# VHH binders against o75319, part 4

Target 1, 181 residues: o75319
Amino acid sequence: GNHIPERWKDYLPVGQRMPGTRFIAFKVPLQKSFEKKLAPEECFSPLDLFNKIREQNEELGLIIDLTYTQRYYKPEDLPETVPYLKIFTVGHQVPDDETIFKFKHAVNGFLKENKDNDKLIGVHCTHGLNRTGYLICRYLIDVEGVRPDDAIELFNRCRGHCLERQNYIEDLQNGPIRKNW
Below, E stands for the ipSAE of ESMFold2; O stands for the ipSAE of OpenDDE; V2 stands for 0.75 times the mean of E and O plus 0.25 times the DockQ between their complexes.

## First folded at step 16 (VHH; framework vhh_etentamig_d1)

Design t16 (at its last look DockQ between E and O 0.43; V2 from the best seeds 0.00; counts 0 for: pae E 5.1 > 2)
Fold by OpenDDE, look of step 16:
Structure t16 (fold): chain B 181 residues (1-181), chain A 120 residues (1-120)
Amino acid sequence: as target 1 above (181 residues)
Amino acid sequence: EVQLLESGGGLVQPGGSLRLSCAASGFTFDDYAMSWVRQAPGKGPEWVSGISWSGGETYYADSVKGRFTISRDNSKNTLYLQMNSLRAEDTAVYYCAKDYEDYGEPFDYRGQGTLVTVSS
C-alpha cells in the first residue's frame, strides 16, 4: 500500500494561511515507507509538514485529515501536542451533509477552544485541493457568510492551486447552504 | 497483488433485495476505507457507498440513502452491500473499490464487478 498517489508530486506541499481565517491547506504527508519511491526533494513527511509550517512562522493547532484511507501516515507520526481528526471523505463526490457538518463542528470547536492563540487548522486530503478546498470554502460560505467566489478565490490563491472539480465549484457557487447544527 | 472479488449480483424485481459481498486480498484490509461503485450501461462510474476502515462511519450517495447499507467484516476481509427496495435505475455492474484516493484512473483498485439487474 505504498504507491504514490497520482499527481501528488505536482502540488505544492503546503499552502499559505488564508488571511482572515485560521485555515491552512496542504497535501497529504507521506510516512517513511513512501520515501524509497521518491526523490529526496519530493519527500514530504509529517516532520516536513511541521518544518514548513514553522518556516511560515505559523503553528498548527489541529490537523483535519480528509483522506479516505489511513495508509499515508499514522497519527503517531504527529506531535502529541497537535490534535488529529480524521473525517473520511470520499473523493470526486460533493461531500454529504453529514461530512460537511462534521467538518464545521470540528472547526467551530477548535475556534472556541483556541480563542487565546493563533494556531492554525491544517486541512488536507490527498492533494490538499479539491476535498480540502470544498470543505474550507463551504465553511466560509455557510458559517462566515463569505461570498462563494471570494471564498474560492481566497482558497485558490493561498493554496497555490485552483480547485479543479466543477461539481465542487458549482455546488459552492450555486448550491444550498448546508446545516450548521 | 490486490484482489477484489465481488459476488451476490443477479436478477431481481423492483422492490426486491440483494446482498453483495466483496472478498479482499493482497493488502491490509483494515488499513483502507472501502467503497462500492457502480456503472450502468452507457453511463460513467458512480460512487454508491463508502465505509471507514473500522466500519464506524458509513456514507451513501443520495440516490441510495435509506435503501442501501454498507458494512464490513475486517476479520474476514469482506465488504458487504445490502440493497433493499431496488429500482430499475439501480441496474448496473457493482464494483468493490479500495482506497477511493486518486491513483491512476478513478476506481482503479476494483474487482471485476457483479451485475445487478432490476427488472419486472
Scores: ipSAE 0.022, ipTM 0.399, lowest interface PAE 4.7, mean pLDDT 90
Fold by ESMFold2, look of step 16:
Formats: structure tokens, sequence, C-alpha cells
Structure t16 (fold): chain B 181 residues (1-181), chain A 120 residues (1-120)
């Protein structure tokens, strides 16, 4: 069975590009096998993701998948021209330093390789909110020097939903800057 | 109805080993990631280890990495935790849990637990 993730229907499929960054966040796309459990208007497949990005006049150049499972879609469901990276990120806990390092390394590598275009890094977890928001904000704070509250506000506004997991919010606001990169 | 039945706990000396088992029923076991969590007396629950639906990816808390090994047998709907080099600090009731993503607590769907006591 392909059960729809809890509360997945409650979230906008894809956010807006975060101004001044190369990030866009979205919830996990679901492969066709899930669609028997969805009304047509509820579907959000890998194809739907790319159509929605194109509707915003944007283009994805990398997808970073933060989910702790492999059941939602296969990387082969994505266009071969879009690199895909999975960083298994345990939910409910502030990501560890190894996970944060892998994320920063991937983002910095993308920015270097794509300095001559305007393609976006798409980041998702299951809902495109808590783990996704934490790692994007951690990058903005640690690497770009953005103030924690400004990073959080920007993410919330562009995702269209607020970060909800309090331990993530507290770590971003009050925790140390991570120096690993 | 989801049912999880932990077993394999007991009294063991420091440095010893135990293998915990969790028999699962009431859901499609191989559709879900699974976790082991523990709760020492007077403390809140602590995530210990997790495993992907297929068993292809495993994860460990820093406190147990290198000493514990999580595994699953999807044909028997069973989750395992091999615990080596046990320390007094590992004393706790151990629960298996159906692992939820960012919503729902992974600890809301747990069994009765199995007690592991590490003492001389």
Amino acid sequence: as target 1 above (181 residues)
Amino acid sequence: EVQLLESGGGLVQPGGSLRLSCAASGFTFDDYAMSWVRQAPGKGPEWVSGISWSGGETYYADSVKGRFTISRDNSKNTLYLQMNSLRAEDTAVYYCAKDYEDYGEPFDYRGQGTLVTVSS
C-alpha cells in the first residue's frame, strides 16, 4: 500500500522562489500509484511539480530530497536533465551536523556550477515545511549571514506555511552558528 | 488495529549483548519506516534507531552508533535491534514504533515495550 502521508493534502504543493536566493520549497510529489487514493484536483506528481515551476517562469536545476523513505517516487520519474540528491533526514529532531554539512555542500556545489544561469534548487521533505525550512534557513544563517528571524520570515512567506516544529525554530533562533563548511 | 509486540529484553552485564524483536500486525509492515525508541526511568522517550521500509537505509542516535544494529524481516513482519557492548546508560524500556514523518509522534504507535537492564 501507498498511503497518502498524514496531512499532506493540507499543504500547498509548491511555494514561491525565495527572493535573493536560489531556493524553492515544495511538498513531496507522489508517483502515479498514489493517485487511486486522491481526487483529481489533489494530485501532485513529479510531472505536476515541473508544470507548476514552469508556470512561475522558473526552472529547477537540482532537487534535494530530504525524506526518510523511498516510497513516494523514483528518481527515474524526474527529467534526466535535473540532478537529484537524497539526504536522509530524520524527522522530529534538529538535523545533525553531518546532515547540515551534506546540505551545505550540495548547495554550494550547485551555486558554483550554476553561476551563469538562474535555475533553482528545489528542496522537499514530506510536507516541504519543517525539515525543508530548517535546512534552508540554516544555510541562509550560517553561509549567507542572514539574521535568524529574517530567514524564517522569508521561508514562511514564500512557502505559504509557517514552520511549526518548535525545536527547529528555537535552534535557528537561539542555537549556535554552525561553522562546518 | 496496529499491534506491536516487543520481546528479548532482560538483565545483562555491562559489555553484554541482547537482541530485541518486534512482531508487527494490523498494517502493511513493508510500507513503513520503523524505529526503536527507549525510555529510561524518570526520563522522556529517546529515539534510538530507524530503518527504511525496505531495510536499505539505517540510522542511529550518536549514543548507540557502532554498538546497535537495526534490521527487519518484511516476510515475517518483524523488526530487530541487535544491542552489543551494552552500558548502564542503556537501561530502559525499549519500544518499537511505526515511524511517522514530520506529523504524528512516532511514539504514539508503540507496543508495551521490553525492559533492558544493564547491571552487574
Scores: ipSAE 0.125, ipTM 0.464, lowest interface PAE 5.1, mean pLDDT 87
ESMFold2 (binder alone), look of step 16: mean pLDDT 80; pTM 0.818

## First folded at step 17 (VHH; framework vhh_etentamig_d1)

Design t17 (at its last look DockQ between E and O 0.53; V2 from the best seeds 0.00; counts 0 for: pae E 6.9 > 2, grease 25.5 > 24.2)
Fold by ESMFold2, look of step 17:
Structure t17 (fold): chain B 181 residues (1-181), chain A 119 residues (1-119)
Amino acid sequence: as target 1 above (181 residues)
Amino acid sequence: EVQLLESGGGLVQPGGSLRLSCAASGFTFDDYAMSWVRQAPGKGPEWVSGISWSGGDKYYADSVKGRFTISRDNSKNTLYLQMNSLRAEDTAVYYCAKDYEYYDAFDYRGQGTLVTVSS
């Protein structure tokens, strides 16, 4: 169906590049069929996403989609020059170790392949907040050695919204060390 | 009006098998990923398994991987969970749920079917 995801209108469409990283977070773009249910200022399509990234003088080199449906937009709505990766991530629960590993592997592969440019990894779930923030922060903590509170603060500031799920925050701050392989 | 009707639960011995069904109506079934979620007494909901809208991709919690198989028949608007090698810790009410993000909202899941694994 073409229903607008719950609370989707409450979130800024696209965040800012996270300084010192290659990450940018955003909420799920919605294809044209959703626009009859949206005011013009509420629209955020795949085209709008790329326009907003360009307005920041940035370029996407990978989109990691954490949702499990193609009803919001289809990969063919994206430029064929932008790689797209779907990593299904269950909501309301801390992602399992396999999901975390897939995310880390995708990011590390991107950084290796793109060491000679400055393209960004765009990451989204439905709202671009809890699952997105958790996986980005988990990467920064486990792979880059960033302190948990610093990773969370950086994500919150750059996304423009704070991580909301306490279980995610608790796991980032106090959870077990996760292996990177 | 979304309706999800789970069935197939019951009492089974450890090591046994059950097949759960979920009949869906009131929405375009093949537009949505579907999940099985379980809730043991006094605990919060636990996601068990998920399946893409077409049935092409299947996902499992670590606790059930290799023992449970999710499937769907889009021509019958029906979701299934084949549960093999059942253990006492699988005892719970099992719900089918529309998509992965809202599985703990009653608007997105059925009434549940009880699975009891006991000697």
Scores: ipSAE 0.035, ipTM 0.393, lowest interface PAE 6.9, mean pLDDT 86
Fold by OpenDDE, look of step 17:
Structure t17 (fold): chain B 181 residues (1-181), chain A 119 residues (1-119)
Amino acid sequence: as target 1 above (181 residues)
Amino acid sequence: EVQLLESGGGLVQPGGSLRLSCAASGFTFDDYAMSWVRQAPGKGPEWVSGISWSGGDKYYADSVKGRFTISRDNSKNTLYLQMNSLRAEDTAVYYCAKDYEYYDAFDYRGQGTLVTVSS
């Protein structure tokens, strides 16, 4: 139940807004029950997430959770004003077309409904890196027409960590464009 | 203590079928999503299928989609994997896992059951 994810402590809790986009990536926040296993400076709760976003003078408008578990935190731990979307995504595998489509659909829906503000789409998996980076980059490439290397570089720079999984990188660079509808 | 016990593996011919079972204990079974993962000889682990706590949502790797069916009986604390149209490439040790995000980290899996598909 309260097992700290492996290498979780090694990653920055929150990245920076990706310029030209509404995306921000972060590692999974952990509910209070995990705090007893962490040093105070290592703690990163849902509350801490929002505090850190605020410190960047930003506001979250949507959280997309890509983890394949529900043990890290509960949607009830989030403010009611911020929608929460779960897209179960297994680690290490390139997301399938259905998962990619779900992500794109969610992002497009948010952008359509939030044209009048500058709220961010917060995306996270466990470490907020590989699955998160892939789907964000996949969106930028397929929907926004961004060059794959530019998308990857932008994500890595803003997240403060580089995509690690070679299969993800290879698919982004050389894989086919996925359907947008 | 979390315990997962896989069973149902064996030798089958290509095109054959098997049904795997996983008996779970030591935790509240119906609070957790469950997964099947497999590892073939000389290869890394591969995620196969997942199911939500209620059984309402099911997920499959592309390699098994349309052939395998995951299910669970929460009243029996048991996870199942129906495998149809088996192929040689399905040969592997199959593991049951609790909330398995990273199938290369086996902290919450059982001992596994061997499935061999050969003519």
Scores: ipSAE 0.023, ipTM 0.474, lowest interface PAE 3.0, mean pLDDT 91
ESMFold2 (binder alone), look of step 17: mean pLDDT 82; pTM 0.833

## First folded at step 18 (VHH; framework vhh_etentamig_d1)

Design t18 (at its last look DockQ between E and O 0.13; V2 from the best seeds 0.00; counts 0 for: pae E 6.3 > 2, placed apart)
Fold by ESMFold2, look of step 18:
Structure t18 (fold): chain B 181 residues (1-181), chain A 120 residues (1-120)
Amino acid sequence: as target 1 above (181 residues)
Amino acid sequence: EVQLLESGGGLVQPGGSLRLSCAASGFTFDDYAMSWVRQAPGKGPEWVSGISWSGGDTYYARSVKGRFTISRDNSKNTLYLQMNSLRAEDTAVYYCAKDYEDYGDAFDYRGQGTLVTVSS
């Protein structure tokens, strides 16, 4: 139950807002049961997430959780004013069209409902890098018309870590445009 | 204490069907998402299918979507994989796993797996 994810400690907890977008990426926050295996400076709880967002002078308006499990934290640990959406996204494989559609639908819905504010969409998987980076970049490419290499560079810079999975990178660069939102 | 015991494998002809089972014990089964993972000869592990803790959401690798069906019975602590339209490429040892995420994360299987061989 409170096993920390492999290499989770190696990644920055929270990235920076991606300029020109409403996205911010982070690694999965871990509920208190995980803290027994962490030094105090290694802890990154749901509360720590919101403190770090506030330190950037930003505000979350939606959290999209891409993990395949419910063991990391409970939605009840989040402020009730912040919507939470779970989109189960398998790791190690390029997300299927249904998963991509769910992500695009959620983002587009958020942008419509939040057109009068500047709140951010927080996106995370386990490490906040590969699945998170893929879906954010897929959205920017397919919906916003961003060039694949520009989307990847923007994500890498703002997350503070480069996308690692070659099959994701290759699909973003060379794969089909998915325009069926 | 934690045990995952796979069964139901065997030899089947191309186009045939098999149903795999995984008996779970030593943890609260319905708190965890579950997955099937397979390992073909000479290859690394490949995630096949996953299911949410409640059974309400199911997910499939592209290579098996439309042919395989994952399910669970939380009252029996059992995970299932119905495999239809089997192909030679499906030959592998199949393992069940809890909390499968990224490769190397939260992957917990303790059994020997169950061998599926698809051959004429």
Scores: ipSAE 0.021, ipTM 0.363, lowest interface PAE 6.3, mean pLDDT 86
Fold by OpenDDE, look of step 18:
Structure t18 (fold): chain B 181 residues (1-181), chain A 120 residues (1-120)
Amino acid sequence: as target 1 above (181 residues)
Amino acid sequence: EVQLLESGGGLVQPGGSLRLSCAASGFTFDDYAMSWVRQAPGKGPEWVSGISWSGGDTYYARSVKGRFTISRDNSKNTLYLQMNSLRAEDTAVYYCAKDYEDYGDAFDYRGQGTLVTVSS
């Protein structure tokens, strides 16, 4: 069967909504073909994602997929009512300015179009931690003016896991502000 | 040690075709999904295509879908990329990558690459 991402099982499937924001982070859901390699309690499908979000009394309005592949699930596995955006993002490296800009633009567009509701922006990479955390924090820092340490702390607390990669943390804390638009 | 060796690149005119190959060694080839990534001059790396361990599932970037075909021969530890209807914007160094998404670093788990130039 399909190879389960390394350490994928070690991370909570879904975090909590970040207070004061529309962001929620989660690890990548896996399509049905992966289930044969997982125990039932380890399974986390696109359907499971939406069930878990509902359990939190939330609703997804957008999914931003930061993985650098399309092998984990298909957009067709998602409800048609929830837009899906793919931003191919290389892992372990600080995203380039273009990637950061794409993310910011997508978030801002969503917020502009969804002023009348409280739907969430779901963001994930493979583990929903490092790439995901960096771009969310980068947005909060560059666009919302949040202090880097506050952004990182907020993300870590809500995701239930801490950013792991020092280059991401260092860039968030000490790196330059990136162009917003 | 993981080793990947790409070949098959070259100069081709727009609308032409090329077939890339990647010879893999140093790991159990049929246990892992494989991908092609490319990097154009002055641009960041771009994921192009992926294939499951068995070859049963294939995936493509929107930019190449319908034109490129990924395949593999597990008996030969070889990955392939058939590129048809090539365009100028397909010009790049093409890399074979093992579990590109899982490890996140294309440079650590890719070969030296093969240059594809599409020009009239």
Scores: ipSAE 0.029, ipTM 0.376, lowest interface PAE 3.9, mean pLDDT 90
ESMFold2 (binder alone), look of step 18: mean pLDDT 81; pTM 0.829

## First folded at step 19 (VHH; framework vhh_etentamig_d1)

Design t19 (at its last look DockQ between E and O 0.04; V2 from the best seeds 0.00; counts 0 for: pae E 5.7 > 2, placed apart)
Fold by OpenDDE, look of step 19:
Structure t19 (fold): chain B 181 residues (1-181), chain A 118 residues (1-118)
Amino acid sequence: as target 1 above (181 residues)
Amino acid sequence: EVQLLESGGGLVQPGGSLRLSCAASGFTFDDYAMSWVRQAPGKGPEWVSGISWSGGDTYYADSVKGRFTISRDNSKNTLYLQMNSLRAEDTAVYYCAKDYEDYGFDYRGQGTLVTVSS
């Protein structure tokens, strides 16, 4: 149904571009049917997402959706000019190697095809924090060679919220490097 | 070894109800979100419903919303699907799935056949 995800209202809708990267994280936008259960100032639709991105003088070039559901919004709610990629990602536990690989592959593919512009890769899960933060940081660590604590700090600062799950943080700090695409 | 065993399928008339069960073993059940998917003859797999590891969040395809209810009992390692107001187009083999993605299934059971016919 149109149940609002738990604690969804507690998180900033959209973070800021991560300096030195093409990443921006945000919480899941909710299709219009959810507005009935929200105060006007709480609403965050796909349209609102693009408006907020524009307010930052940025442009989305890709959306990666990590939620484990299809009920929040439809790809048809997005502009046709912005590709949408769904990677069903289970919460609670560290993403598996296949999920990590899929994410890296998508990011690298985007960067190869978008060398001539400065469009952003928008990544979200439900809250745009734990799963989102882990995969972005995992990319920065494994592919860009960023120190784990620096990656985590950068993400937290730009998202406006800190990664919450200790197992994610522990894996980023002390876990093995995963094979790159 | 991961095992998923579906049960509860059968023949039912339109408007009828069925309750499917899935017994899970070989992994920590309450660490994983679970899904029901179905495949009708001549069609590809269709995602039906999902449930978070704790059962706190449930998700449904538009085609079954308001008619189906997914639930789980983590103490019994069991996933359920209550199907009400069944329609002919609900006829399919129903599978319990672990780590479902648009790209396929990591694990699924042998399935249970649901036939809705007058």
Scores: ipSAE 0.021, ipTM 0.318, lowest interface PAE 5.7, mean pLDDT 91
Fold by ESMFold2, look of step 19:
Structure t19 (fold): chain B 181 residues (1-181), chain A 118 residues (1-118)
Amino acid sequence: as target 1 above (181 residues)
Amino acid sequence: EVQLLESGGGLVQPGGSLRLSCAASGFTFDDYAMSWVRQAPGKGPEWVSGISWSGGDTYYADSVKGRFTISRDNSKNTLYLQMNSLRAEDTAVYYCAKDYEDYGFDYRGQGTLVTVSS
């Protein structure tokens, strides 16, 4: 169906590059079929995403889509030069170790292949907030050794919205380091 | 007003089967992913299974993979859970939930009790 995701209109479309990292977070872009239910100023299409990234003087080198639905946009709506990866991530529980590993593997692979440029990894779920923030922070904590509260603060500031799911926040702050490589 | 009405629970011996149903009303059923969630005595809620709005994609907790099958009939506004090879640890109240991905279980019904015991 083509319903607008609940609360989707409440969130900034695209965040800012997270300093010292290769990450930028955004909410899910919506294909043309959703625009019938949106005011013109509310639209945020795949084209709008790339225009906004360009306006920040940045370039995407990978998009990681964390949703477990195919209804928001098609990968064919993205430039062929930007790799796309879907990691099906359930949105109501802390992601399992296999999901975390897939995300880390994708990020590490990108960094290796893009060591000679400054392209960004775009990460989104439905709202670009809870699942997106969890996996980015989990990567920063487990792989880069960032303190949990510092990772969360950096994400919140750059996304422009605070992480909301308390079980995610508690797991980041108080849960074990995941050593899944 | 959103309403979710679960049925099909009961007392079953280990190894047995049950089929749960959830009648949905008050919203456009085929616009939403749906989930089954259970709550065992003295424990918090546990996500069991989810299904996309069309029924094309299904997802399962590791504890139930291979034993439970989620399905939906959008023409009848009904969600189903086929539970096979039931175990004592499957004893719980089972809830049908309207899935909002990032906000967990925004709406759930009154539940249906499944008891698996000798």
Scores: ipSAE 0.060, ipTM 0.367, lowest interface PAE 5.7, mean pLDDT 86
ESMFold2 (binder alone), look of step 19: mean pLDDT 83; pTM 0.830

## First folded at step 20 (VHH; framework vhh_etentamig_d1)

Design t20 (at its last look DockQ between E and O 0.04; V2 from the best seeds 0.00; counts 0 for: pae E 7.5 > 2, placed apart)
Fold by ESMFold2, look of step 20:
Structure t20 (fold): chain B 181 residues (1-181), chain A 118 residues (1-118)
Amino acid sequence: as target 1 above (181 residues)
Amino acid sequence: EVQLLESGGGLVQPGGSLRLSCAASGFTFSDYAMSWVRQAPGKGPEWVSGISWEGSDTYYADSVKGRFTISRDNSKNTLYLQMNSLRAEDTAVYYCAKDYDSYGFQHRGQGTLVTVSS
C-alpha cells in the first residue's frame, strides 16, 4: 500500500536539533512509490531527510523508527553508516515500561559508542510528534533529570509542533519517574 | 476494501483458554503490522498485542504478557491470538486491527466477544 498516512502532510518534515541533547525528530520519510500521491513540494523521501540534516550542518548516527511497517521506506536504502533500529510503539496509550526501557537502552548505548563525535539520534513515528515526543521527553526527564515542562517545551519548539495527546502530556507532567533505564 | 473478520470468542471459565482468529482481505496482509485490541463494557479500547509484518517481533500489554501469544500466517492472511490462563478482567470484545497509530484505531473488524465468568 501507497496510502499517505492521515494528517502526514500537516507536519513539518524535520525538526531542529534539540540543544543540549543528541536528538532530532522528524515525520516518517516516504519512499518513491508514494510520490505519485504527493505534490512536488509535499515530498519527503529518505534522501530528502539526509539532505535536510546536512543543511543544518548535522549528521545522523542512529535512526529510531517507532512505526510497525516497512511500507514507508526500506531500511536497506539508508546509508550503511547510519544504524537503524525499530521499536514498536503503541499509539493512543502511554508507552509501556518495556518500550520505554528499549528506547532508553538504545539511546544510552548510542551515547556511549558516540562519545567522541557529535552525531544525532533521529527519532520518528508516523508524524514525528506524539510517540516521538513522549519517548524523547521521558528519556530527558528520567535519565537526564530535566523538569517535565522544560522537556516538553524544548521538544515542541524544536519539532515545530506541539505535542497533541493529552494523556501523554499528563503522564510526562504528573506521572512517576520511570526507573527502568 | 479492507475487511477483517474476527472469530473464536465465547464463554470460558477462569483459567481456561481460547484461540482467536482474524481473517484479512482487501490489502497486502504481509506488508502490515497487526494488532489485537479489546474493549471491555463501558471502557475505551485497550491495545493488547502487536506483531510485525514478518511475524518475528511480538509485543504485549503488561496485563496479558506471558498469558497471550500473538501469531500470524501470511500464507493464509490470518492473525491469531492464543489466550491462556484467562481471567475475569479479560472479558471484552476483541478486535484485530490494521495500522494502530497515534491518530486512530482506523481499521478493525466487528470483533468477537470473550466472556470469562465463574
Scores: ipSAE 0.033, ipTM 0.390, lowest interface PAE 7.5, mean pLDDT 86
Fold by OpenDDE, look of step 20:
Structure t20 (fold): chain B 181 residues (1-181), chain A 118 residues (1-118)
Amino acid sequence: as target 1 above (181 residues)
Amino acid sequence: EVQLLESGGGLVQPGGSLRLSCAASGFTFSDYAMSWVRQAPGKGPEWVSGISWEGSDTYYADSVKGRFTISRDNSKNTLYLQMNSLRAEDTAVYYCAKDYDSYGFQHRGQGTLVTVSS
């Protein structure tokens, strides 16, 4: 159905680019069918996403969708020039090696193909916070060698909201480094 | 132009083995992690296995762990998938994949059919 995800309205629609990275996090945009259930100022569509990114003088080069459903919007709602990757990611639990691999692989591929520009990797789950924050931080920690607390702080600051799930935070801070591509 | 050509599929009995190959061209093969993806009849694509650019790190779906082995030869621009202890549920078209796309990875080849049946 077209029910609004719980607490979806509580989160900023789009974060800021993470300095030193190509990442930007946002909550899931909702297709037009959801608008009738939202106040005008609450609406956040795929089109609104791109408008907000442009307002930041940025450009999306890739969207990674971590939601575990396909009901929120369709890939065809996005510009053809921006590739869309779906990585079905279960909520509340630490992503498994498969999910981590897929995410790292996608990011690595994007970076290799986009060396000549400064386009961003847009990442979202439902709220663009916990799953999104974990995988971005996991990448920064495992691949870029960033200290876990620094990665978490950077993400929280740029997203405008803090990671909430203790198991994610604990895994990032004290969990093992995962294998890379 | 990125090209991927899968081979090695066929009909095999349950418990049997097959070795798939993927010939890659049109990009610097050694710079990219690679994956195997499969699609069974009436089902969506399923990620099977991944391997790092150097080949030192390998990843597997839970459904194939302990049975399948992914490897690569960068000097030959070739990706491999050794499939042992095959099951009926492994029946699918198998694709080697690079990069990303909706619901999976881009630049898949035509695939190679693996049929596991008594």
Scores: ipSAE 0.153, ipTM 0.623, lowest interface PAE 1.7, mean pLDDT 92
ESMFold2 (binder alone), look of step 20: mean pLDDT 83; pTM 0.845

